VH-VL binders against Uncharacterized protein C28H8.2. Designs and how they scored, part 21

Target 1, 141 residues: Uncharacterized protein C28H8.2, of Caenorhabditis elegans (q09243)
Amino acid sequence: ANFISDPRSMFPKMVRTKNAFHFLQYFMGTFRRMFRNKTEMIEHFNYYDDQVKGTDCHIQEELDFARFKSYFDRYTRTHYNPEIRIIFAIMTKDSSHMTVEFHVTSQSWFGFEDHFHMIIRAVNDENVGWGVRYLSMAFNC
Key: E = the ipSAE of ESMFold2; O = the ipSAE of OpenDDE; V2 = 0.75 times the mean of E and O plus 0.25 times the DockQ between their complexes.

## First folded at step 10 (VH-VL; framework fv_bepranemab)

Design r5 (from q1 with heavy chain T105Q, light chain G96S; at its last look DockQ between E and O 0.41; V2 from the best seeds 0.00; counts 0 for: pae E 9.2 > 2)
Fold by OpenDDE, look of step 10:
Structure r5 (fold): chain C 141 residues (1-141), chain A 119 residues (1-119), chain B 112 residues (1-112)
Amino acid sequence: as target 1 above (141 residues)
Amino acid sequence: EVQLQESGPGLVKPSETLSLTCTVSGFSFSGYYIAWIRQPPGKGLEWMGTISHSGSTNYNTAVQSRVTISVDTSKNQFSLKLSSVTAADTAVYYCARSPWYDILQFDYWGQGTMVTVSS
Amino acid sequence: DIVMTQTPLSLSVTPGQPASISCRSSQSLEHSDGKTYLYWYLQKPGQSPQLLIYEVSKRFSGVPDRFSGSGSGTDFTLKISRVEAEDVGVYYCMQSIHLPLTFGQGTKLEIK
């Protein structure tokens, strides 16, 4: 069974012929590109608004979407070469839903290493394909 | 309230090692990089080095051979050691912080501690 | 190393009058990420430096709006629209685009 989804809430939009593995590869690629291009995150995260949450364990603050965008923008501008590792990926039997946790390490422009965890929930729509419906980041937790 | 406080001996003999401690409070220790910056009397500012919460360091090449910056996370303290000091090392020494997610600026500074190199 | 050059090195200003400090870098401070890594600090007499402006023109928290920063590339300016007694001190520009971080010589602002 497919989930009813708002196309605006899905990121990235994938064709339905893409399997979960290709979706994850594409997602990670897009994520890496955010660090390289610095401005790409702003364009992509505009689709999520209420579907994006973040926490910084160092400053002990929960970040709503607006604050998260600003925070992550600053982070991506000051960090480079993200290393993305999949911690786990769980998919429903009908391949309509997937939850994935990533661990990301990156270097600041001073060369210091920082990290965060990211959890996404993706939906496979038969017409649109895979898309992220929820994204949460926990920085240095 | 965010606080950084430098401490250590105010007098060091030539050729000895200058040792200072920066104690931080009022913020999460691991959320910030700490830098050491010094200022000779009547002179400008010189960045000496920066350390992360993990202990990674970057130094000014001008003092790299003599400087060691370290961290004690259990005490919320950062240390500066400068070996083989001369009169040229006489200065006020500051520690300052930079957010880990925006390491572009020193947003808070300690009060500084004066260190005089004299026999 | 990137050399930061401030002018003037000292200035005396009548309260209520404007002040302007120039900072020039030996290399561009503009990064590929679109930011320019130029900062201004004020060191009041007997105190430690405090951040005034970051990224050329952004005021740090608590900094009065009479302070403004501008510039691009290698030429930057700090302006005070109406100098007050509390503005007395030494102003420093700083670059952080390349290590080592380097400061200008400082500009001493005094009140007439």
Scores: ipSAE 0.056, ipTM 0.713, lowest interface PAE 3.9, mean pLDDT 87
Fold by ESMFold2, look of step 10:
Structure r5 (fold): chain C 141 residues (1-141), chain A 119 residues (1-119), chain B 112 residues (1-112)
Amino acid sequence: as target 1 above (141 residues)
Amino acid sequence: EVQLQESGPGLVKPSETLSLTCTVSGFSFSGYYIAWIRQPPGKGLEWMGTISHSGSTNYNTAVQSRVTISVDTSKNQFSLKLSSVTAADTAVYYCARSPWYDILQFDYWGQGTMVTVSS
Amino acid sequence: DIVMTQTPLSLSVTPGQPASISCRSSQSLEHSDGKTYLYWYLQKPGQSPQLLIYEVSKRFSGVPDRFSGSGSGTDFTLKISRVEAEDVGVYYCMQSIHLPLTFGQGTKLEIK
C-alpha cells in the first residue's frame, strides 16, 4: 500500500468565529504566526474551506487547497517578519460574504523586502463561521 | 528549458559604465531571484548582487557604490550597470537564478559574457 | 564577511580513485532553523558553474550519486567515490547564510 496523505487532512478544522471583526483579526494573526512553525501553519489553514479556489497572477491554472498549502509551506521557509494590513473590506448586506484585500510585506533572511496583494472572498457558514472560499495573490504584477 | 543569456560589450574603457543584460526564458519570472556573479580570468567567483522578484536589491558592499541591478519585466531582462570601471573589473560576468523560497542557491547559470576593461 | 577556505587548491587523481575536497568557513553556517547553508559547485573547463550539492549533503537534480557532501558547523567535505573523466574542473564551496555571499577559492581536479 502507498502512503498517501490528503493535504487537507493535515489541517484539521476547528470551530470558527461568526464575528466578522474577530475573523479578520484571527486571519491576520494566524497569517503572521504561520511563519513560526508547522503547528501554527495548521492553525492558519483551519480558516480555509476545503473547496477553496484561487489564482496567482503569474499562474493561469486555478489553485486549490493543497496547492495553496504547498505554496505557503515554501514561502514561510524563506521569509520572516511578516506584516499584513487591510486595504479594503466589503461585506454583503446580510453579512454572509465578504471580500477583503490585504497588503502583505515580508523579508527574506537577507533582508530582501517582498510584498504582494492578497484578495480573499470569505463566506460566513451557518454551522462553522467565516472561512476563505477564494484567494487571489499578486506577486509583482 | 531554463535559459539565462548574458549580453553586452566585450570591451569597455576605464571610467566608463559597464552595461550588461540577462535575458531569461523557460521559467516563471516571479518565482526566482536573479544574481550577477563575476569571475576575473583565472580567478574565483565574486557575487555582485541580487534582485528579488519584487524588484528589491542587495549588493556586495565591495561594489555597492558603483552597481545598479534592475529588471524590465516587459522584456524578461535583468540589467547590471557598473560605473567607473577599472582594469580590476575585467571578468566573465554571469547571471544566475535562485528560487524565491530558498536562500540564494544558484541552480542555473547563464553562459557568461567576457568584459575587458582596457585603457 | 564569511571567509571560505578550500583545501587542497589542486588535486590530481587517477581515474576510478576517490577524491576529497575540504571547505572551512570562518564562522558557523548553521541557521537557527536547523539547516546549514553550504553549497558545492563544479565549473568544468570552458563552462559556467553548475550546482552539485545544496544544504551540505543534498544532491541537485541529475547529479550522480558518486558525489556526496558532509560536515557541520564550519568544516565540510565533498567526496567523489570514483573519479571519472567528466569530473574534471574547478570545485567551489559557497555559503548563503550571511551577505555577502562568498565562495571558496576553488579546487582544481585533474585526471592523471
Scores: ipSAE 0.006, ipTM 0.615, lowest interface PAE 9.2, mean pLDDT 83
ESMFold2 (binder alone), look of step 10: mean pLDDT 91; pTM 0.939

Design r6 (from q1 with heavy chain F29I, light chain K58R; at its last look DockQ between E and O 0.61; V2 from the best seeds 0.00; counts 0 for: pae E 2.2 > 2)
Fold by ESMFold2, look of step 10:
Structure r6 (fold): chain C 141 residues (1-141), chain A 119 residues (1-119), chain B 112 residues (1-112)
Amino acid sequence: as target 1 above (141 residues)
Amino acid sequence: EVQLQESGPGLVKPSETLSLTCTVSGFSISGYYIAWIRQPPGKGLEWMGTISHSGSTNYNTAVQSRVTISVDTSKNQFSLKLSSVTAADTAVYYCARSPWYDILTFDYWGQGTMVTVSS
Amino acid sequence: DIVMTQTPLSLSVTPGQPASISCRSSQSLEHSDGKTYLYWYLQKPGQSPQLLIYEVSRRFSGVPDRFSGSGSGTDFTLKISRVEAEDVGVYYCMQGIHLPLTFGQGTKLEIK
């Protein structure tokens, strides 16, 4: 109802924050909660811009919003006990852009410990707040 | 082109060790898990174990005491060793891969290699 | 270990007619995370298995929409709405909820 321009939203989208610290706290918190169920995954992806782009070295095509959601939907179904922590965060002086590197760990269904680094570039839109514009995943590459 | 190819001797004597190799190409091992799955003649499929690119393994408890799965990353090869074989180990042996983002889907399989255990 | 039981063990189908294969597990395949870990594979004559359906009802890439999966708990079904000659082979269900991964004994589909 409140966000008609997103065809994927059948419900009002949560209002984002313009506070960088709160964005990172919410991004990481919703990331961990994605592993619980599909509804929690929707909450996490509220922090991604519809125009998000990115890469992973094992996935040859450029990734977009739908493909990130699809890959994380599958990943979270066969991994558990997630941890995510900030390696670094750099923000422009005008607080309009941020680059953040995360280290992510989880345990696979086979009991193996999996790691990857995730680098986001986020943009603080004047009207909607912080959103992820670019995501690079470095799963063992 | 993604390829997995099993190889090894087709005949193994009882009580000896079965040794197979899976050679892979067309993808980077680091993004995938490799499973060994066997099929006795006229029967169904049995998962034997799965290995990560770093060499971590999880084995089917039914064969755990006899099976070793390993990887040689410099050769793009995975190996299966099964000790103390009996006629019950006669089967087609497959290697199969699953991606990091969906580890319970075996998306590419080798052609399989038949191993007969007979004296 | 979870035992997977398929019925029938074989069936012959006239081309263009529907087919249905049942898979029953010895315990629920529904995990506390809300997901159900049931998969279907097809092994065509002389070939290795290939994935058809993952997570009960999701078709793998390139799988025709005449294949559909359904079910919950311990009871699952694979349906083919119109059998074609290329559908001949042995169909296996697999559970992924607990290790070891286990397969059903197979259902052989033949053309009448």
Scores: ipSAE 0.510, ipTM 0.799, lowest interface PAE 2.2, mean pLDDT 87
Fold by OpenDDE, look of step 10:
Structure r6 (fold): chain C 141 residues (1-141), chain A 119 residues (1-119), chain B 112 residues (1-112)
Amino acid sequence: as target 1 above (141 residues)
Amino acid sequence: EVQLQESGPGLVKPSETLSLTCTVSGFSISGYYIAWIRQPPGKGLEWMGTISHSGSTNYNTAVQSRVTISVDTSKNQFSLKLSSVTAADTAVYYCARSPWYDILTFDYWGQGTMVTVSS
Amino acid sequence: DIVMTQTPLSLSVTPGQPASISCRSSQSLEHSDGKTYLYWYLQKPGQSPQLLIYEVSRRFSGVPDRFSGSGSGTDFTLKISRVEAEDVGVYYCMQGIHLPLTFGQGTKLEIK
């Protein structure tokens, strides 16, 4: 799925002067905090409700952000200490779009280790900065 | 439609190994955990263990020394093996599904299969 | 292991009347993440268990709103505002705060 959103509505906490690398670091940091603080997702991603869409590759359903957030919120409640690895990051020549695949390994509080892949598509507006437009997850694949 | 179906011999002799299979359909196993839960006749439920599609397992310590749960992704099948069975292992055995985002929630269950341990 | 204790063990209810089942845990089911890991299942006669409530008060998809869960710490309650014939079965609470997962003894609900 390809989503078009107004760049002016991007997450206001993003630093406009940050490059793609800084955006990824920020995103990964936020992602880690979601597992640590459990409430970080709400603080960060609520601003993307009308922008970010996702899909669960195993459920084979397109998820709106509300539904995805519900899934991920439950997951982060039971999992800790995520290890995040970038598999690849591809950017357009004009630096307007970027596709990134992450591999995430996490552990439940029972010590059960799981992993999933996450793909994001980010858009860069020179006035607003980077923002995620699409997100998909595939558990243990 | 989500389906889980337990199968295996309904009768096992004491000291032998109980072997059951859970065949799933209607969903991708890579997005879910499978748990085995048993219920002795007229009694409550006992969690035996949970497995991921990658084969990682957690077991109930009460049966850990005797239980093995495995997965065959090519067949969409999960297996339960319980060694050295006694009459106390007589029960209906269920396999149940948990989504990746909530390992603790058994959202769908098989119909269960009765296993009797008797000589 | 965490011991789950349900009361009553059996309940006979007139259709249309409310029902209440209690579940008590031997230790708190509240996690540091702010969630409480208490679940309710219903096993109808001749069937496998089915999920009703997860995390104390959240209804599973398709579960009628006449079912509600509440409680905190070690004391939990499942309520049925208006019991129907289809609600007959054995209700189980389950804890997920510590391994092994453990269930209550079950509460058998019958219609008068």
Scores: ipSAE 0.366, ipTM 0.820, lowest interface PAE 1.4, mean pLDDT 87
ESMFold2 (binder alone), look of step 10: mean pLDDT 91; pTM 0.929

## First folded at step 11 (VH-VL; framework fv_bepranemab)

Design s1 (from q1 with heavy chain S52Y; at its last look DockQ between E and O 0.61; V2 from the best seeds 0.00; counts 0 for: pae E 4.6 > 2)
Fold by OpenDDE, look of step 11:
Structure s1 (fold): chain C 141 residues (1-141), chain A 119 residues (1-119), chain B 112 residues (1-112)
Amino acid sequence: as target 1 above (141 residues)
Amino acid sequence: EVQLQESGPGLVKPSETLSLTCTVSGFSFSGYYIAWIRQPPGKGLEWMGTIYHSGSTNYNTAVQSRVTISVDTSKNQFSLKLSSVTAADTAVYYCARSPWYDILTFDYWGQGTMVTVSS
Amino acid sequence: DIVMTQTPLSLSVTPGQPASISCRSSQSLEHSDGKTYLYWYLQKPGQSPQLLIYEVSKRFSGVPDRFSGSGSGTDFTLKISRVEAEDVGVYYCMQGIHLPLTFGQGTKLEIK
């Protein structure tokens, strides 16, 4: 995959020479900041490919990028204190592709605790670096 | 098909306890909140409380001392109990769901069940 | 509790003509997270309420384009550009910034 055509696909501080660990740390960091500071939303989406698709086990229709962004916008603005744990991370030999599953615990601003799994597929573009191509969410599925 | 259905006695005597059940189908309630909302005849809407699948609840302070909302996961049912009822509790009672990512979005409602408090 | 006040309480509109409903809150509905927690619901005759607008101006899925919401702070408006027969019912605004959730009195829309 190539992210050069979409400026939103630019992953800050990440290039092909960066390892998967640095990508994961940055991803989780921006994810946490998105919940801590709602103004971090734009920064979070700056490393998603324009071809990103999203699914949720409770939503029948596949989410395109616009709907995906709206979906997360609604979620992140109503939830706080995310605890993010990596369940697994699998990368190809050439470090060009990675699949990662996260377990996330968060609290709604009404005080309810939520749990969900998130699976992402990321691509390491030789010029732009790592970027998310696909995201799937499973909330109490 | 997503469905919520309220059920229970349509008539309750003053000072007794109103008891209703919301039966859900067509979706996993573990991904949603369930709220109870009532509407007196010819009047507006009153939020009574919301429950999460874990059993955690938020109540309207106006009825908090008398209201209990609970969940039975084995039956896919949510319950509303309102004690010490008076004529002021006569209303159509709705249960409604909200997705986990937006607790304030009541996207599906039951048809409602009318409860009359009368001696 | 936050008091929601709607005006008018009743509205009669000729089909094809626009309609406007106002909702005012006793406190600002703007949250520090940048969102404004104002919702619009429609209860058609003999039916349960249904969501129209969330967060002031966002149309819920399946809601026609003729519905639009606007406003900020404590002053909000629901507009119907061209009223249709199926739009008959009672409209409620709701605030979700503070518990308990509270609704407006409702605005009954009828067709002339």
Scores: ipSAE 0.043, ipTM 0.714, lowest interface PAE 4.0, mean pLDDT 85
Fold by ESMFold2, look of step 11:
Structure s1 (fold): chain C 141 residues (1-141), chain A 119 residues (1-119), chain B 112 residues (1-112)
Amino acid sequence: as target 1 above (141 residues)
Amino acid sequence: EVQLQESGPGLVKPSETLSLTCTVSGFSFSGYYIAWIRQPPGKGLEWMGTIYHSGSTNYNTAVQSRVTISVDTSKNQFSLKLSSVTAADTAVYYCARSPWYDILTFDYWGQGTMVTVSS
Amino acid sequence: DIVMTQTPLSLSVTPGQPASISCRSSQSLEHSDGKTYLYWYLQKPGQSPQLLIYEVSKRFSGVPDRFSGSGSGTDFTLKISRVEAEDVGVYYCMQGIHLPLTFGQGTKLEIK
């Protein structure tokens, strides 16, 4: 078998939380901090499952973990002062899945204010805790 | 297919207003920025300004007193107006696109349109 | 405004030989976020400019491996390891750290 198919598999994963409120605080906190530098960006992506999938209405391809990292790495080069707020959060009766909508704002290099919505679907793994399984982004769509 | 196409007059008289249109297709406006960049014959590139789909603009201070950039979303068109032109405004005028995820990279350019300012 | 100065303004290269273009900025292009806002464009004869390099050293999609960028602070270099006939044109550096966006004067690459 191929031993080295994803370099991330060779490092310990960050310990996640099973507490939904802590997960949301960590997700939002690390989201804001990823605009600071590469180390903080790695910290934010520790909350995403390796199999994460998603969409954006302006990007025709389905997005995966690597593509999310690439687009956010490029985005954070030209945006600053991020704010992120919960619009709604709902959880399944068994507390194993959560859907959260965020409103995000930031300032672009040209001085324009961007705003968009993100919807995540997160799964509470019994062994490792909450992680993002699906993310959709809505830049005016 | 992503396409940008500049159009406008080839000749403009001094002191008049230069008016150009950039017609776009193959992408949705709401995720992109459009810049106007000009190039005098045999010379380098000058960024004139950038517009977001909202209509918000940022102009190069060197031309900001004379330039207006606008968008007509119903026609898939962006416009450049430059008032009080002189021979120094003779140039090829390009429109160029940058994506929401990397706004300082101009990934698609139109073919350019030559404008000559001459009496 | 940040002034971008390219050297040489023109160079003539035998096919298969390396080429090197320097770009110097009047101010540092390094931001406190740890990123450096230096870009390279190529304008081939009769064509509009096309993006080659972003963030000093990252090749844009479809750009051949023979192109590489390096540098820091105020000093940057674009290298072509083996010049081919299709590489002729005018090369521009651009800074994106402060508005207005500004370009270098251009370096014309020709085949001997």
Scores: ipSAE 0.250, ipTM 0.730, lowest interface PAE 4.6, mean pLDDT 85
ESMFold2 (binder alone), look of step 11: mean pLDDT 91; pTM 0.933

Design s2 (from q1 with heavy chain I34M, light chain E30L; at its last look DockQ between E and O 0.79; V2 from the best seeds 0.00; counts 0 for: pae E 3.9 > 2)
Fold by ESMFold2, look of step 11:
Structure s2 (fold): chain C 141 residues (1-141), chain A 119 residues (1-119), chain B 112 residues (1-112)
Amino acid sequence: as target 1 above (141 residues)
Amino acid sequence: EVQLQESGPGLVKPSETLSLTCTVSGFSFSGYYMAWIRQPPGKGLEWMGTISHSGSTNYNTAVQSRVTISVDTSKNQFSLKLSSVTAADTAVYYCARSPWYDILTFDYWGQGTMVTVSS
Amino acid sequence: DIVMTQTPLSLSVTPGQPASISCRSSQSLLHSDGKTYLYWYLQKPGQSPQLLIYEVSKRFSGVPDRFSGSGSGTDFTLKISRVEAEDVGVYYCMQGIHLPLTFGQGTKLEIK
């Protein structure tokens, strides 16, 4: 099987979009909504390839799909009021790859305000559309 | 390797101020929250407060009028000051951390330092 | 403040036998969004506490699968399917739904 985003969900997986603007709109929208409940977490991670890889400056090992999902599941349980904004978005001439930097802020139940940057590299797969292949996170680093 | 080490006086007189320092190594505290948790001899654990690397704090209401937690990022240190101490403040004092992705899980603790309040 | 009450306060177990520790909270730890903020820590003799279980039933990294957590609302249980010598110490439950964070009084597990 060569499906890029195939979490073991009981619901049929919808086909992603090949439109870059719709991808970013839905990626950001589901990102905000995953702070509301676990169903939205699943929908947000439908935009990540199963083989997604990445880094965070505070975590020494390489992160994969399961680790990203676990960390965001834990993060969203103690934070609220997320804001996500695009800093830049760059696409290759053939429209097959995109790099996007986001700035994210949220508030914790302890009264702290947190922020971090995310840089994603997305690939427009011929069969399924845009998906996140690589993610780099920078919590105050 | 992640390490947290508490230090401070073992004996403090009643009505004075208890001062403790937690020195950290093996991680960047910009991705973590630091807490002070104490344990009176033979008793359970009491959360005293949590501080972010930027200095924002939240304290247990039971001690909030007497407690100050602070951070010095240049020295990799967090501190606790507890004013107007009584015998009830005699305890082992721990510093502990929680990661950015789960502020409610204390994943590493210092070895603890015993503080006795006695004249 | 939320009061966390553990039973028993002390437990002696033959190695290889199961153990069960209960924790009851004075208020529900279930948030309206469906999440439950209950945690378990172990303090081995002469050591600092260590995290075992987060969110009722999720084992922390490196925690053996003989440890399992369960429960809902106000009633929670930590089970050890086969107690080993390394499991001795005091077990604490903690709630994280409301500040201040509060712990149970502890359950001492010892080997017979």
Scores: ipSAE 0.305, ipTM 0.743, lowest interface PAE 3.9, mean pLDDT 86
Fold by OpenDDE, look of step 11:
Structure s2 (fold): chain C 141 residues (1-141), chain A 119 residues (1-119), chain B 112 residues (1-112)
Amino acid sequence: as target 1 above (141 residues)
Amino acid sequence: EVQLQESGPGLVKPSETLSLTCTVSGFSFSGYYMAWIRQPPGKGLEWMGTISHSGSTNYNTAVQSRVTISVDTSKNQFSLKLSSVTAADTAVYYCARSPWYDILTFDYWGQGTMVTVSS
Amino acid sequence: DIVMTQTPLSLSVTPGQPASISCRSSQSLLHSDGKTYLYWYLQKPGQSPQLLIYEVSKRFSGVPDRFSGSGSGTDFTLKISRVEAEDVGVYYCMQGIHLPLTFGQGTKLEIK
């Protein structure tokens, strides 16, 4: 299945862009808003294919979408003031695929400062625009 | 395999300092928060404090003036010091970890070590 | 500090029968983010505590589905649909909405 088969891509409240730059802006925007307004989490995950897979440096198992979403849900609820920086972004010549690395810092409920690196692989679907297909995380490492 | 193991003197005299060490293996501190939790004999659980990988700490106000938690990443150890102990500090002391995505979850615990405060 | 109160303090159950443990907090555990930060732990005899439920009703990994959590605000319940021998131990509720983290007194579950 691809993004056109993802129910979230058909959600009227979500408009994906075919422009890579705008995708990154919206992605980071919704990511920030997850920490300020917890309801924004749903909007952010609309950029993910439901078949997305992920890895974490501290978790040996590959994460499915449900597990990944659960972890991020718990994380965003217990952290504040995220700062997101793009480390690099590489796109194919045909603009069909993109790999992006982010650096994220945040503060926990306990006042601890945390940071992690995130690498996403995004696909540009001709109908629904850019979406995340794969995610890799490195938390405080 | 994830392992946490508490170690230290099982007997401490009143007014002295209780000192314990938690040695971990199978994971890195960078992905977790570490905590000390104690349990007096036949009683419930008391959270003492939590420390991040960076060494930042948050203590229970009930013991804040006497407690110090620290981490030694080079030794894969994290420690507890409790000064001016009394009989009320007699308890099983546990070290536990919380994953990066949930600081409130203690997903792995040490076996605990009994510390008795007595003359 | 938030005071957590469990009832009963002890419970004897016939294997295969259900069990129910209550936990009440001195103030609401509902956070502005819409989640309720109530946790359940089990300490089996001679062992360390282990997580059962987080955020009222979410089962931790590996926890059998015979365990369920419910409640809201200041009133919470842990239920075991069919008690087994391996369920023997002391159950603790914990609040995480305000520091310091605080636990209930514990409920000792025994088999008849």
Scores: ipSAE 0.765, ipTM 0.894, lowest interface PAE 0.6, mean pLDDT 90
ESMFold2 (binder alone), look of step 11: mean pLDDT 90; pTM 0.931

